# Miniprotein binders against Rap guanine nucleotide exchange factor 1 (epac-1): the designs that were tried, part 7

Target 1, 139 residues: Rap guanine nucleotide exchange factor 1 (epac-1), of Caenorhabditis elegans (p34578r516to654)
Amino acid sequence: CGYSVMAGKAEKILEYVLETRIDALGDDISELDVFVEDFILTHDAFMPDNTVCNFLKSYYFRTPYRATRDSITDSCTEEVRCKRRVVQFVYVWCSLLRVNFFLNPVTNSFVEELFCHVIDDRKRLGGMEDILTRIGSIR

## First folded at step 27 (miniprotein)

Design TP3
Fold by OpenDDE base, fold request of step 28:
Structure TP3 (fold): chain B 139 residues (1-139), chain A 115 residues (1-115)
Amino acid sequence: as target 1 above (139 residues)
Amino acid sequence: SSEDRAYRREAWELVLKAWQLRYRARQLEYKGDPEEAEKELEEAEKEYETAIQHFTEAIRINPDDPRLYLRRGYAYAYMGDFEEALADFTRAVELDPEYALAKAWLALAKAALGE
């Protein structure tokens, strides 16, 4: 019960990060959000890397009716927004861990998987070009 | 103050260094090298201890910043000192009841202590 409670809280925090903190981050993450940094660096206390990746994957494939409704930009649908958030999160994650990110088989494999999904989605969704560029930059 | 900023910066840099050591240690354990992993963990603990000292000074100067308590709490928790961590996380939540990370870590610390 205790672990489940903690895992649930961590999941909610991760969702909160994706929905409220990630969009504010620019391409230059030199001034990273302190909250995001703390979560990424300490999430292992609640959620192992594979659990985080699984959550991110689920979030990546969220449909608009399940996604948190935010203001939609001219060039981005809600579906693409979720995908962008996931890729951006992974980008930040990689930037913090650096070489350790790729030495971890879980995160390393997740990047490859995510890259494949982005390629596939680019074929059917507009606005995926920047997302593809971003995920490609961390391979 | 400049002194406060110095303590904050140094403390967090040490935490980050310790984090890196711990992360490497976990990878070493995964690779089947527990001896080297333990060495890295011992080094991490040393860094956390130093960080705690710096956070303590920063808190002395700024006792109402929940982030300082949270981050010091991290160091205590990762050292296995959950009683001290609990105190810090509690204070962080008291200062900012909407601080999600502090609430999560508070729950973790309580669970670790059987509360």
Scores: ipSAE 0.348, ipTM 0.681, lowest interface PAE 1.4, mean pLDDT 85
Fold by ESMFold2, fold request of step 28:
Parts: sequence; structure tokens; C-alpha cells
Structure TP3 (fold): chain B 139 residues (1-139), chain A 115 residues (1-115)
Amino acid sequence: as target 1 above (139 residues)
Amino acid sequence: SSEDRAYRREAWELVLKAWQLRYRARQLEYKGDPEEAEKELEEAEKEYETAIQHFTEAIRINPDDPRLYLRRGYAYAYMGDFEEALADFTRAVELDPEYALAKAWLALAKAALGE
């Protein structure tokens, strides 16, 4: 029962990483955030790769509902921001693991799936061009 | 200080190397080569042992940095030394109660010890 509780905590940690640490990385990623690096290198103890990928997919497709004071423009911008966070996280993940990322069938398959979702979303959402460029550089 | 930074950098590089060896071992087991996987795991354990020594020196120089305890605790935990890991994770949480990774690892170490 300890694994299920730890997985729930790991999801909150990953959510924190996406919403706080990933946004703060900025233009220069030559020096990775220690928290992000630590999470990527240690999550397998309490959150397997497929669980991480499933959470990232869920986060990628978040649609902000009933956000007080959000306009329709802010709602679309927030949706794209969720997608940008996920792609940026995967970019950092791949950058740290290098070839080992692609030797893992779970993470390799996830990047391919994510790329397809970005392509599809570009047809529907404005502001996806930077995200497409970044996910494309991973492949 | 520069000495503290050197020990931390060396120790972390060894942890990264050990992590890569363990990751490769998992892939070798998946692909049906468990004998080579075990060899990689044995090498990873040696890297963790050396990293622990360097983190211990860094801690002597800078005993109030929660990241040093957290990272030494990682090495202990991956080697199965959960009593030592528990002590380090406890100290990391004492130094920074909002350090979410340290809290998660503390819970994992407690579970491993049957607490």
C-alpha cells in the first residue's frame, strides 16, 4: 500500500516540477535545476517510467475549467502552456539521459506519441510552433 | 568553498554514472541478458560507495546543505542501505521541511524498513 501512496506524492512532485521549475529554466539550460535533475534520476524508486509518461500525457491534455476571471484567450494560452511544460520536461529528460532515453521502449514510444499529439494540436491551437520545434529536435 | 564544491561535483558525477549503469542493467534484463545486467549493477554499487565517501567529506565542510544529505541518501537507498538512507533523508527534511523529494524518499526509506 506504500507504493500507491508514494505514487500519489510523486505525481504532486511532478506537477510542482512542471508548474514551477520547468517554467523557470528559461533560455539557457546548460545548468539544470537541481530539483529537476534529482527527480529525473530518482523517480523510478516511487514512480515507474510508464506512470511518469501517463501523468505527462494527462497534464498535456489539461483543459482549464471554470477558472475564475479567465478569459477565452487566457484559457487557450493556459492550455498551450500545459503542453509547453510537458514538452520542455521531456526535452530536459532526453537531454540528461541521451541515448539511454531512446533505448527504453517506454520513453521512446512516449516521445513518438507526444510528437503526433503536438502535430495534431498545431492544426487546432495557435502558439504551438515553438513546441513543435522543440519536440522535433528530440527525434 | 572550492573544496566543498569539488567533493560535491565528483560525488554527483559518480551518482550519475551509477544511475546510468543501473538503467542499462534494467534494459539488459528486458532484452534477455541478465548476466551482463548483474555485472553493470556490481559496478554501479562501487560507484555509489565512492560517491558516499565524497558526499561525506562535502558534508563535513558544509553540514547545513540539505542537498548533500539527500544525495548521499540516494546512494545508500539504491544500495539497499535503508537505515543509513533514513538518517540522511531525515536530516535533509530537518534542514528544509519543504523539500518534496526529501519527504518522498524519507517515506520510501521508512516503508523499506517496515515502519
Scores: ipSAE 0.202, ipTM 0.578, lowest interface PAE 3.6, mean pLDDT 78
Fold by ESMFold2, fold request of step 28:
Structure TP3 (fold): chain B 139 residues (1-139), chain A 115 residues (1-115)
Amino acid sequence: as target 1 above (139 residues)
Amino acid sequence: SSEDRAYRREAWELVLKAWQLRYRARQLEYKGDPEEAEKELEEAEKEYETAIQHFTEAIRINPDDPRLYLRRGYAYAYMGDFEEALADFTRAVELDPEYALAKAWLALAKAALGE
């Protein structure tokens, strides 16, 4: 469609949300950041759901950097932080759409795929328990 | 104030309802039920119209909040009223020149108007 250039700009905004806004959100969406809500409510004008899900999957699997042996724990912590951000974003997205999130085959299948990735990653990464709890609550 | 916060809360809830109705309408069209999809879109339009009224009252109380203009502009844009949306997005960017989402919507509104 005619929004490919705008999708690139929307990906930068989505990355900004993940990098700077999503960490401050708690368990209760009543404390939801208005910028995050505005993005979720407007992204479909710029960025199809499949494109959002693809970007989230790419971000989920980031391994930001490995500097030295003494920094290995920092790299693992950063890897888990990327995963936490994606799961938190999906949690907020699902919380806003409710049943409509699951009636959409793109977003519904993405949640199931993401859940499987969290289960697999829990086998090798420490610090995944809160992430597993969050994705499980999406059902 | 509590009055300003009430108008913002009411308008936000209507935008969310309208957004959910649009998503349901897309699924109904996919399922091959375009008559029910159109019914949902008509209901969503009514919710956007009411949200615009509430945002307008919130703006009268707090005219310097760029988020109010962004959200009213969003409702206008989803109704296809891109000239009104452009004015609101322009005002939001004037109030906060670093508001990335307002700038993105401003560009979209200009593109929709052929500018």
Scores: ipSAE 0.151, ipTM 0.512, lowest interface PAE 4.3, mean pLDDT 77
Fold by OpenDDE base, fold request of step 28:
Order: structure tokens, then sequence, then C-alpha cells
Structure TP3 (fold): chain B 139 residues (1-139), chain A 115 residues (1-115)
């Protein structure tokens, strides 16, 4: 019961990070948000790597709630935003773990899977070019 | 102050170093090299101890920063000292009741102690 409660809290924190903190991050790790850094380095206390990856995958494929008033264009923009946030998070994660990121079979496999999804999405969605460049830079 | 920043930077660099050592140790254990893993863990512990000292000085200079308590609490927790970690996480939450990470770690420390 205790682990489940902690896992739930960790998921909420991760969602918070993706929605409110990731967009403001730069490309240099020296400029990382302290909150984001702390979460990435300590998430294992609450969520194993595979659980984090599964959450990120779900977030990547999150379908925007189409309010009756939202244009198709707005929905597509939100879809791409979610994808961008996931890729940026993984980029930061890789930057912090360095070589250890690739020595971990879970995170290594996830990058490859995510790369394939980005390639597929680039075929159907606009605005994916920068996302593809970013995910490609950490392979 | 410049002194606060110096202690804070040094402390966190040590925590990062210790984290990397621990991460590598887990990989070594997975690969079946527990002896080398233990060496890395011992080194990590030394880094955490030094970090705790630096955080303590930083807190002396700036006692109202919840992040310092949280980060020192991390070092205690990763060393297995959940009683000291609990105290730090408690103080962090007192200073900032909306600090999500501090609240989560506070719950973790309580659970580790059977509370």
Amino acid sequence: as target 1 above (139 residues)
Amino acid sequence: SSEDRAYRREAWELVLKAWQLRYRARQLEYKGDPEEAEKELEEAEKEYETAIQHFTEAIRINPDDPRLYLRRGYAYAYMGDFEEALADFTRAVELDPEYALAKAWLALAKAALGE
C-alpha cells in the first residue's frame, strides 16, 4: 500500500514537471531547473526506470481533450507539445546520467523506441523537425 | 552570499558524484561484479558524508532555504540514515508546505521508519 501511494505521488510530480517546468529549460545542463534535476536524480526512490519510461510513453501519445471549441489546429499543436516535452525530458535525463544512461538497458531501449515513434509522427505531424533533431542527438 | 553559494555548489557536486557512483554500482551488481560494486558504494558514502558537512555550513548561513534541507536529506537517506533525513524533510515542508518533492520524501522517510 505504501509503495502504491508513493508511486502515485511520483507520477503527479512527473506530470507537474512535464507540464510546468520542462518548457523553460535551456539546452545547457548548467542551466537546469533545480527541481527538475532533483526529480531526475531521485525518482528511483519512488518509481523504477521502466515505470518512468511507461509514463513518458503514455504522455507522448496523450490525445488532447478536444473541447467542442478547439480547432483541429489547436489539437495538433497540443499533441506536438506533449511530444516535445517528453523528448526534452529524456534529453535532460541523458545529460545528467551521461554514459550511465546508455549502460542502462531500460533507458537505452526507451530512447530507441521513442526515436522510432518520432520518425513515424514526423510523417503525419507538423513541427516535429526540432523534436527529431533533439532525439537524434542523444542516440 | 558568496560563502553560501560556495558551500551549496560544492555540496551538490559531491551529491552528484555520489549518485553516479551508486548508479554505476547497481550496474556492476547486475553484471555480477559485487566486489567492484561495493568499492563504488563505499566511495559514494564518503562523498555523501562530505556533502552533508558542506550542506550543514550552507544551512548555517542560510537557514530558511527549504532546498538545502531537502538536498541534505537526500544524502542522509541514501546513506540509510532516515531519522536525520526525516528531520530535514520535515523542516523543508515547514518552510514550504507546497514543496512537492519535500512532501514526497517526507512520506518516504516515514515509511522507511515504519510510521
Scores: ipSAE 0.354, ipTM 0.686, lowest interface PAE 1.3, mean pLDDT 86
Fold by ESMFold2, fold request of step 28:
Structure TP3 (fold): chain B 139 residues (1-139), chain A 115 residues (1-115)
Amino acid sequence: as target 1 above (139 residues)
Amino acid sequence: SSEDRAYRREAWELVLKAWQLRYRARQLEYKGDPEEAEKELEEAEKEYETAIQHFTEAIRINPDDPRLYLRRGYAYAYMGDFEEALADFTRAVELDPEYALAKAWLALAKAALGE
């Protein structure tokens, strides 16, 4: 089960990618492409595609702890931010792999599932339109 | 730095192409066509060999960039050259101890060599 230990480290790296490289604004897109590109092209050594997709799904549905009325407002903004990060990562992932992304039944099925979740979330959450546009451009 | 950037860009494009060939080979193995998968792997190895040459030139020009060692290490590792990969990943971590991907690959290379 040495691969399971490596997968745990890879999940922390993926979380870093989502929260800093995907979410960050910056002038150096070459630097962002390097780290994100390296992860996408090498993750299969220690994190299979289904494990990546499962983590992304869990991250997509994160909801922050409720403490106050103001915290509820911040929670809705953070919820949408998590969804945006996942869809943006999948967009980059698909852009690098092109047709190979869709020939893989795991990643192809995940994109269809994610699209359905975005449609459902648009019914109850504001700020989902850019996310819907991005996931729609993948299909 | 124009020469350095040219070597880095060309080498990484070859690694990307090799990765795509290896990815297709895995899908072909899943579908039960290992002979076609072997053809894709042979082409991927040629691309990795050329990428290693270009990364080596980029490292000669810029020997303190940890990303060059990390990426050359990828190419060595995918070719099964884990001793060379270990050296490159070790150098990448020495140059940037907070480089999470380099640390992950260093651990993987050590495991492959029984260390």
Scores: ipSAE 0.199, ipTM 0.571, lowest interface PAE 3.6, mean pLDDT 78
Fold by OpenDDE base, fold request of step 28:
Structure TP3 (fold): chain B 139 residues (1-139), chain A 115 residues (1-115)
Amino acid sequence: as target 1 above (139 residues)
Amino acid sequence: SSEDRAYRREAWELVLKAWQLRYRARQLEYKGDPEEAEKELEEAEKEYETAIQHFTEAIRINPDDPRLYLRRGYAYAYMGDFEEALADFTRAVELDPEYALAKAWLALAKAALGE
């Protein structure tokens, strides 16, 4: 029970990071948000790597409620935004762990999987080119 | 102050180094080299201890910064000193009751101590 509560809190924190902190990050890691860095470096206390990856995958494929948006364009933009956030998070994660990121079979496999999804999504969604470039740079 | 910033930067760099050492140690354990893993862990412990000293000095300068307590608490926790970690996380939450990471780590420290 206690662990479940903690796991739930960790998930909420990760969601918070994706939704409120990742968009402000640039390409330079020197500008990394302290909160994001702390989470990435200490998440293993609450969430194992595979759980983080699974959450990121779910977030990547998150489809906004179309009924709440006035335009299809807005929905597509939001969809791409979620995908960008995931890829950016992984980029930061890789930058912090460096070679260790690829020595971990979980994170290594996740990058390859994510890359395939980005390629597929580029075929149907506008604005995916920069995301493809980013994910390609970390594999 | 410049002095405060220097202590914070140095402390966190040491924490990062220690984290990397611990990560490598885990990989070595998986590869079946526990002796080398232990060497990495011992080095990590030294880095955490030094980081704790730096954070302590930073806290002396800025005693009301919850981030310093949180980060020092990390170092204590990763060294297995959950009593000291608990104290730091408690102080962090007292200073900022809305600090989500501090609250989460506080709960973790309590659980580790059987509370």
Scores: ipSAE 0.349, ipTM 0.686, lowest interface PAE 1.4, mean pLDDT 86

Design TP6 (from TN3 with Y51D A86V A90M A98S)
Fold by OpenDDE base, look of step 27:
Structure TP6 (fold): chain B 139 residues (1-139), chain A 101 residues (1-101)
Amino acid sequence: as target 1 above (139 residues)
Amino acid sequence: SSEDRAYLREAWELVLKAWQLRYRGDPEEAEKEYETAIQHFTEAIRINPDDPRLYLRRGYAYAYMGDFEEALADFTRAVELDPEYVLAKMWLAMAKASLGE
């Protein structure tokens, strides 16, 4: 159906944002990627906040497909990378929406949930320190 | 230009204020903020008429005010200016659907 097609496109766009645009963002987000900004501000037409959050959660827990016996170290690095991208995206999202991010129960709840996940992952994964700092700064 | 950026920034601040008001259960005041935002976008467009992003953002404000006809026009223009502007295309489709097209 038309909805499923749009939903699929939306997910692809978000994935594209995470994989190609978010990594290019520095700590100083004063000059945001215009595409990322537009997506965050206008996604409601095709991807509700809850859907975005669900996708981000899924992406956060994405485990690299070990098609090839990549070194355990490479897999861990990619795992952390995905987590970093999600947290960075949420950071940008919060920075753009400001108080509205927390007034929205969906995003407000999601950031708390994500924070808990980051705390848990910090216990088991290396390289999560900066991610923890970032997610902590959002709250 | 610096001027259009200023208008764009101010317009989005108003949009964000509108969102805040909606969350607080004041849609009427939110609408006023959207209207003001639209004015700022309009001025920005006057200065830079070839920026598809301005049309997308103004169209967005129109859409949230329930003015899908104006939104449709803006999204259409955005896509005309940049046929690869995927977000504008998706909003365009939404606006068409809202109008029964």
Scores: ipSAE 0.666, ipTM 0.844, lowest interface PAE 0.8, mean pLDDT 88
Fold by OpenDDE base, fold request of step 28:
Structure TP6 (fold): chain B 139 residues (1-139), chain A 101 residues (1-101)
Amino acid sequence: as target 1 above (139 residues)
Amino acid sequence: SSEDRAYLREAWELVLKAWQLRYRGDPEEAEKEYETAIQHFTEAIRINPDDPRLYLRRGYAYAYMGDFEEALADFTRAVELDPEYVLAKMWLAMAKASLGE
């Protein structure tokens, strides 16, 4: 159906945002990427918040280099990169929606869940300290 | 322009307020905020008529008010201004579907 097609497109857009736009974003959201802003503010008709959160969760736990001969270090770096991107996206999302982000039980609960994951991952992965700080600042 | 950005920001603050009101179960008040947002977008468009984002935003507000005819017009204009504006294209398709096009 038309909705499924749109949902698929929205998912691809979100992936595109995570992979190509999020890394360039700093802490100053006043200079937020226009495309990222547009997506965050208008995705709801095509990709409900729960779907976004589920996608982000999946992306957070991606192990991108399973098939590559990359070093363990490279794999770890990429793993942390994915996690950073998710947390950064959520940070931007929260910054844009402000109180509405926490009034929504979906996004509110997702932040708590993500926070727990970040805490767990900090125990086993290097480079998670800044990510923990960022997710902590959202709560 | 700086003025255009100011109106856009003010309009989105109203949209966010509308969302908040919706969460509180006040859809009628939310609608009022959307209407006010539309006014701000309209003023922004007057200042910068070639910005496809303004049309997308205003169209969004119209759509959530159930005014899909106006939304369709705005999304159409957004796509005309930027044929590669994927979000506008998606919203355009949605608006058409809502109207039974």
Scores: ipSAE 0.738, ipTM 0.887, lowest interface PAE 0.6, mean pLDDT 89
Fold by OpenDDE base, fold request of step 28:
Structure TP6 (fold): chain B 139 residues (1-139), chain A 101 residues (1-101)
Amino acid sequence: as target 1 above (139 residues)
Amino acid sequence: SSEDRAYLREAWELVLKAWQLRYRGDPEEAEKEYETAIQHFTEAIRINPDDPRLYLRRGYAYAYMGDFEEALADFTRAVELDPEYVLAKMWLAMAKASLGE
């Protein structure tokens, strides 16, 4: 479904960011979406880092339920998309916070955990190579 | 404008520096960096007084300095400028809570 910034809850905002804003971001962070930037830089008051990480982890493992086998390819594509979005978000997060991203034990540990998950998923999912490259570039 | 964006970026660099200093156990120096950041935001606001993002950012810096009164003012202004600015509204609520309102 379509999300609105006015959804109110922090997790919905983050979901909105992941679903609608992250895909448009390229490797060049100079053109970062202002809303994404604002969220990353100011979310602390309403969504602490550990909560963000937990949400991202859950989103990373989000697998669309497919009632029909004929949609397995589509489901796989969507699964990889979710994973890509999470990794991209983390990449942006790291880019904005720089050294502070790694000085924070929460985010520092999360990126390593995420890296391990990406490695595992590469074994079973196609299209994970670029995701692995991206996550590897920030650790 | 390009100028206010430059001030914004510079101010955030100072905020990030402040974060680093806090993590290293130098809160006094961190506070100085926040103060400098606030000055930069203030200048940016002088140039572009209708940008709600600048108020959010400055308010953020005030909040982390413990100056919730000034933070409240900034978040209020941000919301006034953009009533749909959800992040500013959330920070506004937080600032109010911090002040016991």
Scores: ipSAE 0.696, ipTM 0.862, lowest interface PAE 0.6, mean pLDDT 88
Fold by ESMFold2, fold request of step 28:
Structure TP6 (fold): chain B 139 residues (1-139), chain A 101 residues (1-101)
Amino acid sequence: as target 1 above (139 residues)
Amino acid sequence: SSEDRAYLREAWELVLKAWQLRYRGDPEEAEKEYETAIQHFTEAIRINPDDPRLYLRRGYAYAYMGDFEEALADFTRAVELDPEYVLAKMWLAMAKASLGE
């Protein structure tokens, strides 16, 4: 099959990981979710690093289209949750690749960009402090 | 036992090391690590023949070495054991495409 069809499926798997698997990983990565690990190890066959980074950036900036009275706090929490998920995914990705993550200009540049976004978002969003700590620790 | 789980973890670490070597541009050394990992996954499969993740991981190593007939067999087995394992289904499709099927 063409690369485009498999990249589309890989993008859906990445979204699945962010929505359902990444929250359960917590701060410990000593017993990594096998599905998440398998995806990170094999994604380059289906989805290049820059495509992964572009999807992660898109997911990072997700916000609700509308807020209601009783869901305004949930809307802000959901926005921060998306950002936390992306930073957690990058943390796991970096933890598996170690120094090789930073030797790759694409992934190294993305971490720098993401760090700047987290700093900017901390100015307007509560609940970003743990996310800032996590992205800062990726060094 | 804890020895069996340690052996399985060592096989997986060989795959991760092979990935690192290929990424750094040392593909010949990476192939040696994939070959060693395949041997260890084969033994792990003898211990637990019903774990679809073992077949997926051995199949992945075969595919990276270009051994797509062996990879197809392993991915087929992984999908049989867990039909909803999406990543195994994606690798199965990749192996079929590589063989011209």
Scores: ipSAE 0.241, ipTM 0.577, lowest interface PAE 3.8, mean pLDDT 78
Fold by ESMFold2, fold request of step 28:
Structure TP6 (fold): chain B 139 residues (1-139), chain A 101 residues (1-101)
Amino acid sequence: as target 1 above (139 residues)
Amino acid sequence: SSEDRAYLREAWELVLKAWQLRYRGDPEEAEKEYETAIQHFTEAIRINPDDPRLYLRRGYAYAYMGDFEEALADFTRAVELDPEYVLAKMWLAMAKASLGE
């Protein structure tokens, strides 16, 4: 069925957005490109909000492994990078939808859950301070 | 260009306002906002007829209103102008499926 295949393609686009467009985005959200805006505006046709949030949660908890490099510090840095990507994406998403983001109980609930995860991870991981500040500004 | 971004942002704001109005049970006002957004995209297309982003976003507005024939035309044009724009291809496929093509 074409609808199920399109949902799988949308997840790959979201992963691409996180790893390229969001990763390249600095503190100045005003330079957000049109491709990311188009994806955020239209994703609900291919990938419902709950599916997006579930993917983002899975991505947030990734613990990348680098077999050719025996540095725990590098692994922790990559773990924090995944968390940063998710929080930055949610910040962009909320910034574009404004009040509509919070009127949706799925996305509103996800921000609260994400905030709690960031607080917990700050206890265990260094480098979480900017992420905590960013998610706190959404809440 | 900066002019294109201004039209995209303005029309995007109208689409989001329309979504909020439909959610709150005011579909007549929501339809007016979709129509206004479509007018803005249509004028931008007259100025920049080869910009695939304008057709893609006008197509979004048509699709949200259920006007899938108009949406299909716009998505087709967007894909013709930029065959590598993955989102335009996905919306084109969705519009075709909605029309039973």
Scores: ipSAE 0.286, ipTM 0.614, lowest interface PAE 3.5, mean pLDDT 79
Fold by ESMFold2, fold request of step 28:
Parts: C-alpha cells; sequence; structure tokens
Structure TP6 (fold): chain B 139 residues (1-139), chain A 101 residues (1-101)
C-alpha cells in the first residue's frame, strides 16, 4: 500500500534527523536546518503526530551498544545523548508550531509524559541537567 | 534573503491559523486561510521561481485543501528542480494516489 510505504520512509527521515541534524542545533533557531523545518511542517499526512511521538519515545529509551569500547561511563553518555536528541527535537517542533503544539492534545500530552521521564532519569543518570532545563522551558 | 524568509513566515502563519480553525471545527474559515497562504506562496514563487521548497510548501497547502491536481503540479515542479528532495517525492506519490494514479 502506498501510504504504508510512505510511513516507513517518514520514520527513516525522522531517525536520520535525530542521528545527524539535531545535535548541531543550539538555542538559536534562526539558523534552523531547512530539511528539519520542512519535515516538521509537513509530516502529518504520512506520519501522524501520535506515530511521531511513539517513535520519539522509543528513541528516548535507547541504550546503544558499544562492544568494542564498552564502559559504564560510555554507556551512560550514549543513553543520555539519545534523550538529549529527543528533547531538542521537541523543542524545535514546539518553536515552529508555537501555541498549536499545545492545542493539539497528542503533542501536549507527550510533552507532559516526556517531562516526567526526564525527571525520573535525572535520579539515576548524570548529565541530565541541560535536558531538564530544555524540557522545562517547553512546559 | 531576509525578504524570502519574511514571505515564508507570513504564509506559514496563515497555515498555522488554518490548523487552529480546522481543529476548532470551522473548516470553511480554515479554507480561506489556506487560500490566502497559497497567494503568498505564489508571490514568493514569482520572486524566486527556482526554489523547490516554495513549490513543495504551496503543494502542501493545495493538498490540505483537497486540490490534488494543483498539488501534483507543484510537487512535480519541486522534484524537477531537485530530484533528490525526498520529501517532495513522497508528497508527489501521495498526490498521485489521491488522484487514482
Amino acid sequence: as target 1 above (139 residues)
Amino acid sequence: SSEDRAYLREAWELVLKAWQLRYRGDPEEAEKEYETAIQHFTEAIRINPDDPRLYLRRGYAYAYMGDFEEALADFTRAVELDPEYVLAKMWLAMAKASLGE
């Protein structure tokens, strides 16, 4: 089916954005990556908001394996990096949609859920302070 | 340029307003906002006719209004201008499916 193929491609684009584009974005959205902007502005026809949020949640909880360079510190750093990427993506998404982000009950509920996860993770993971600050600024 | 970004910002504001109106159950007023956004994208295209992103965004507005023939034309132009623009190719395929191939 054509829509099913498009949804699969959209998930790959979202993963690409998280892996390659989102780390370079800081607090200054004026230099926003046009590719990221176009995806956020147009994804809803082939990847509904709840599907995006579900993918972001799964990415948030990833614990990348690094067998060649295994260490507790490296494992925690990579885990936190995934969490930082998700929070940064939501920050950009909210910045582009502004009030519409919060009027949508799906994305509004996701921010609340994500905030709770960040609070919980701060209790067990170092390096979460910037992430907590960023998600708190969204709420 | 700063002017190019200004016209994109104006058209995007109208799209955001159309989202609000459809969410609140006023699709007729939302359509008016999409029509105005399309006019702004059309003016932006007149200023910069070789930017594939302008055609992609106008095509999105047409598609949201259900004007898939117009959307198809714009997505086709976007792909012609940048054949590696994955988002334009995905929307082109969706417009074709909506028209029955």
Scores: ipSAE 0.251, ipTM 0.578, lowest interface PAE 4.1, mean pLDDT 78

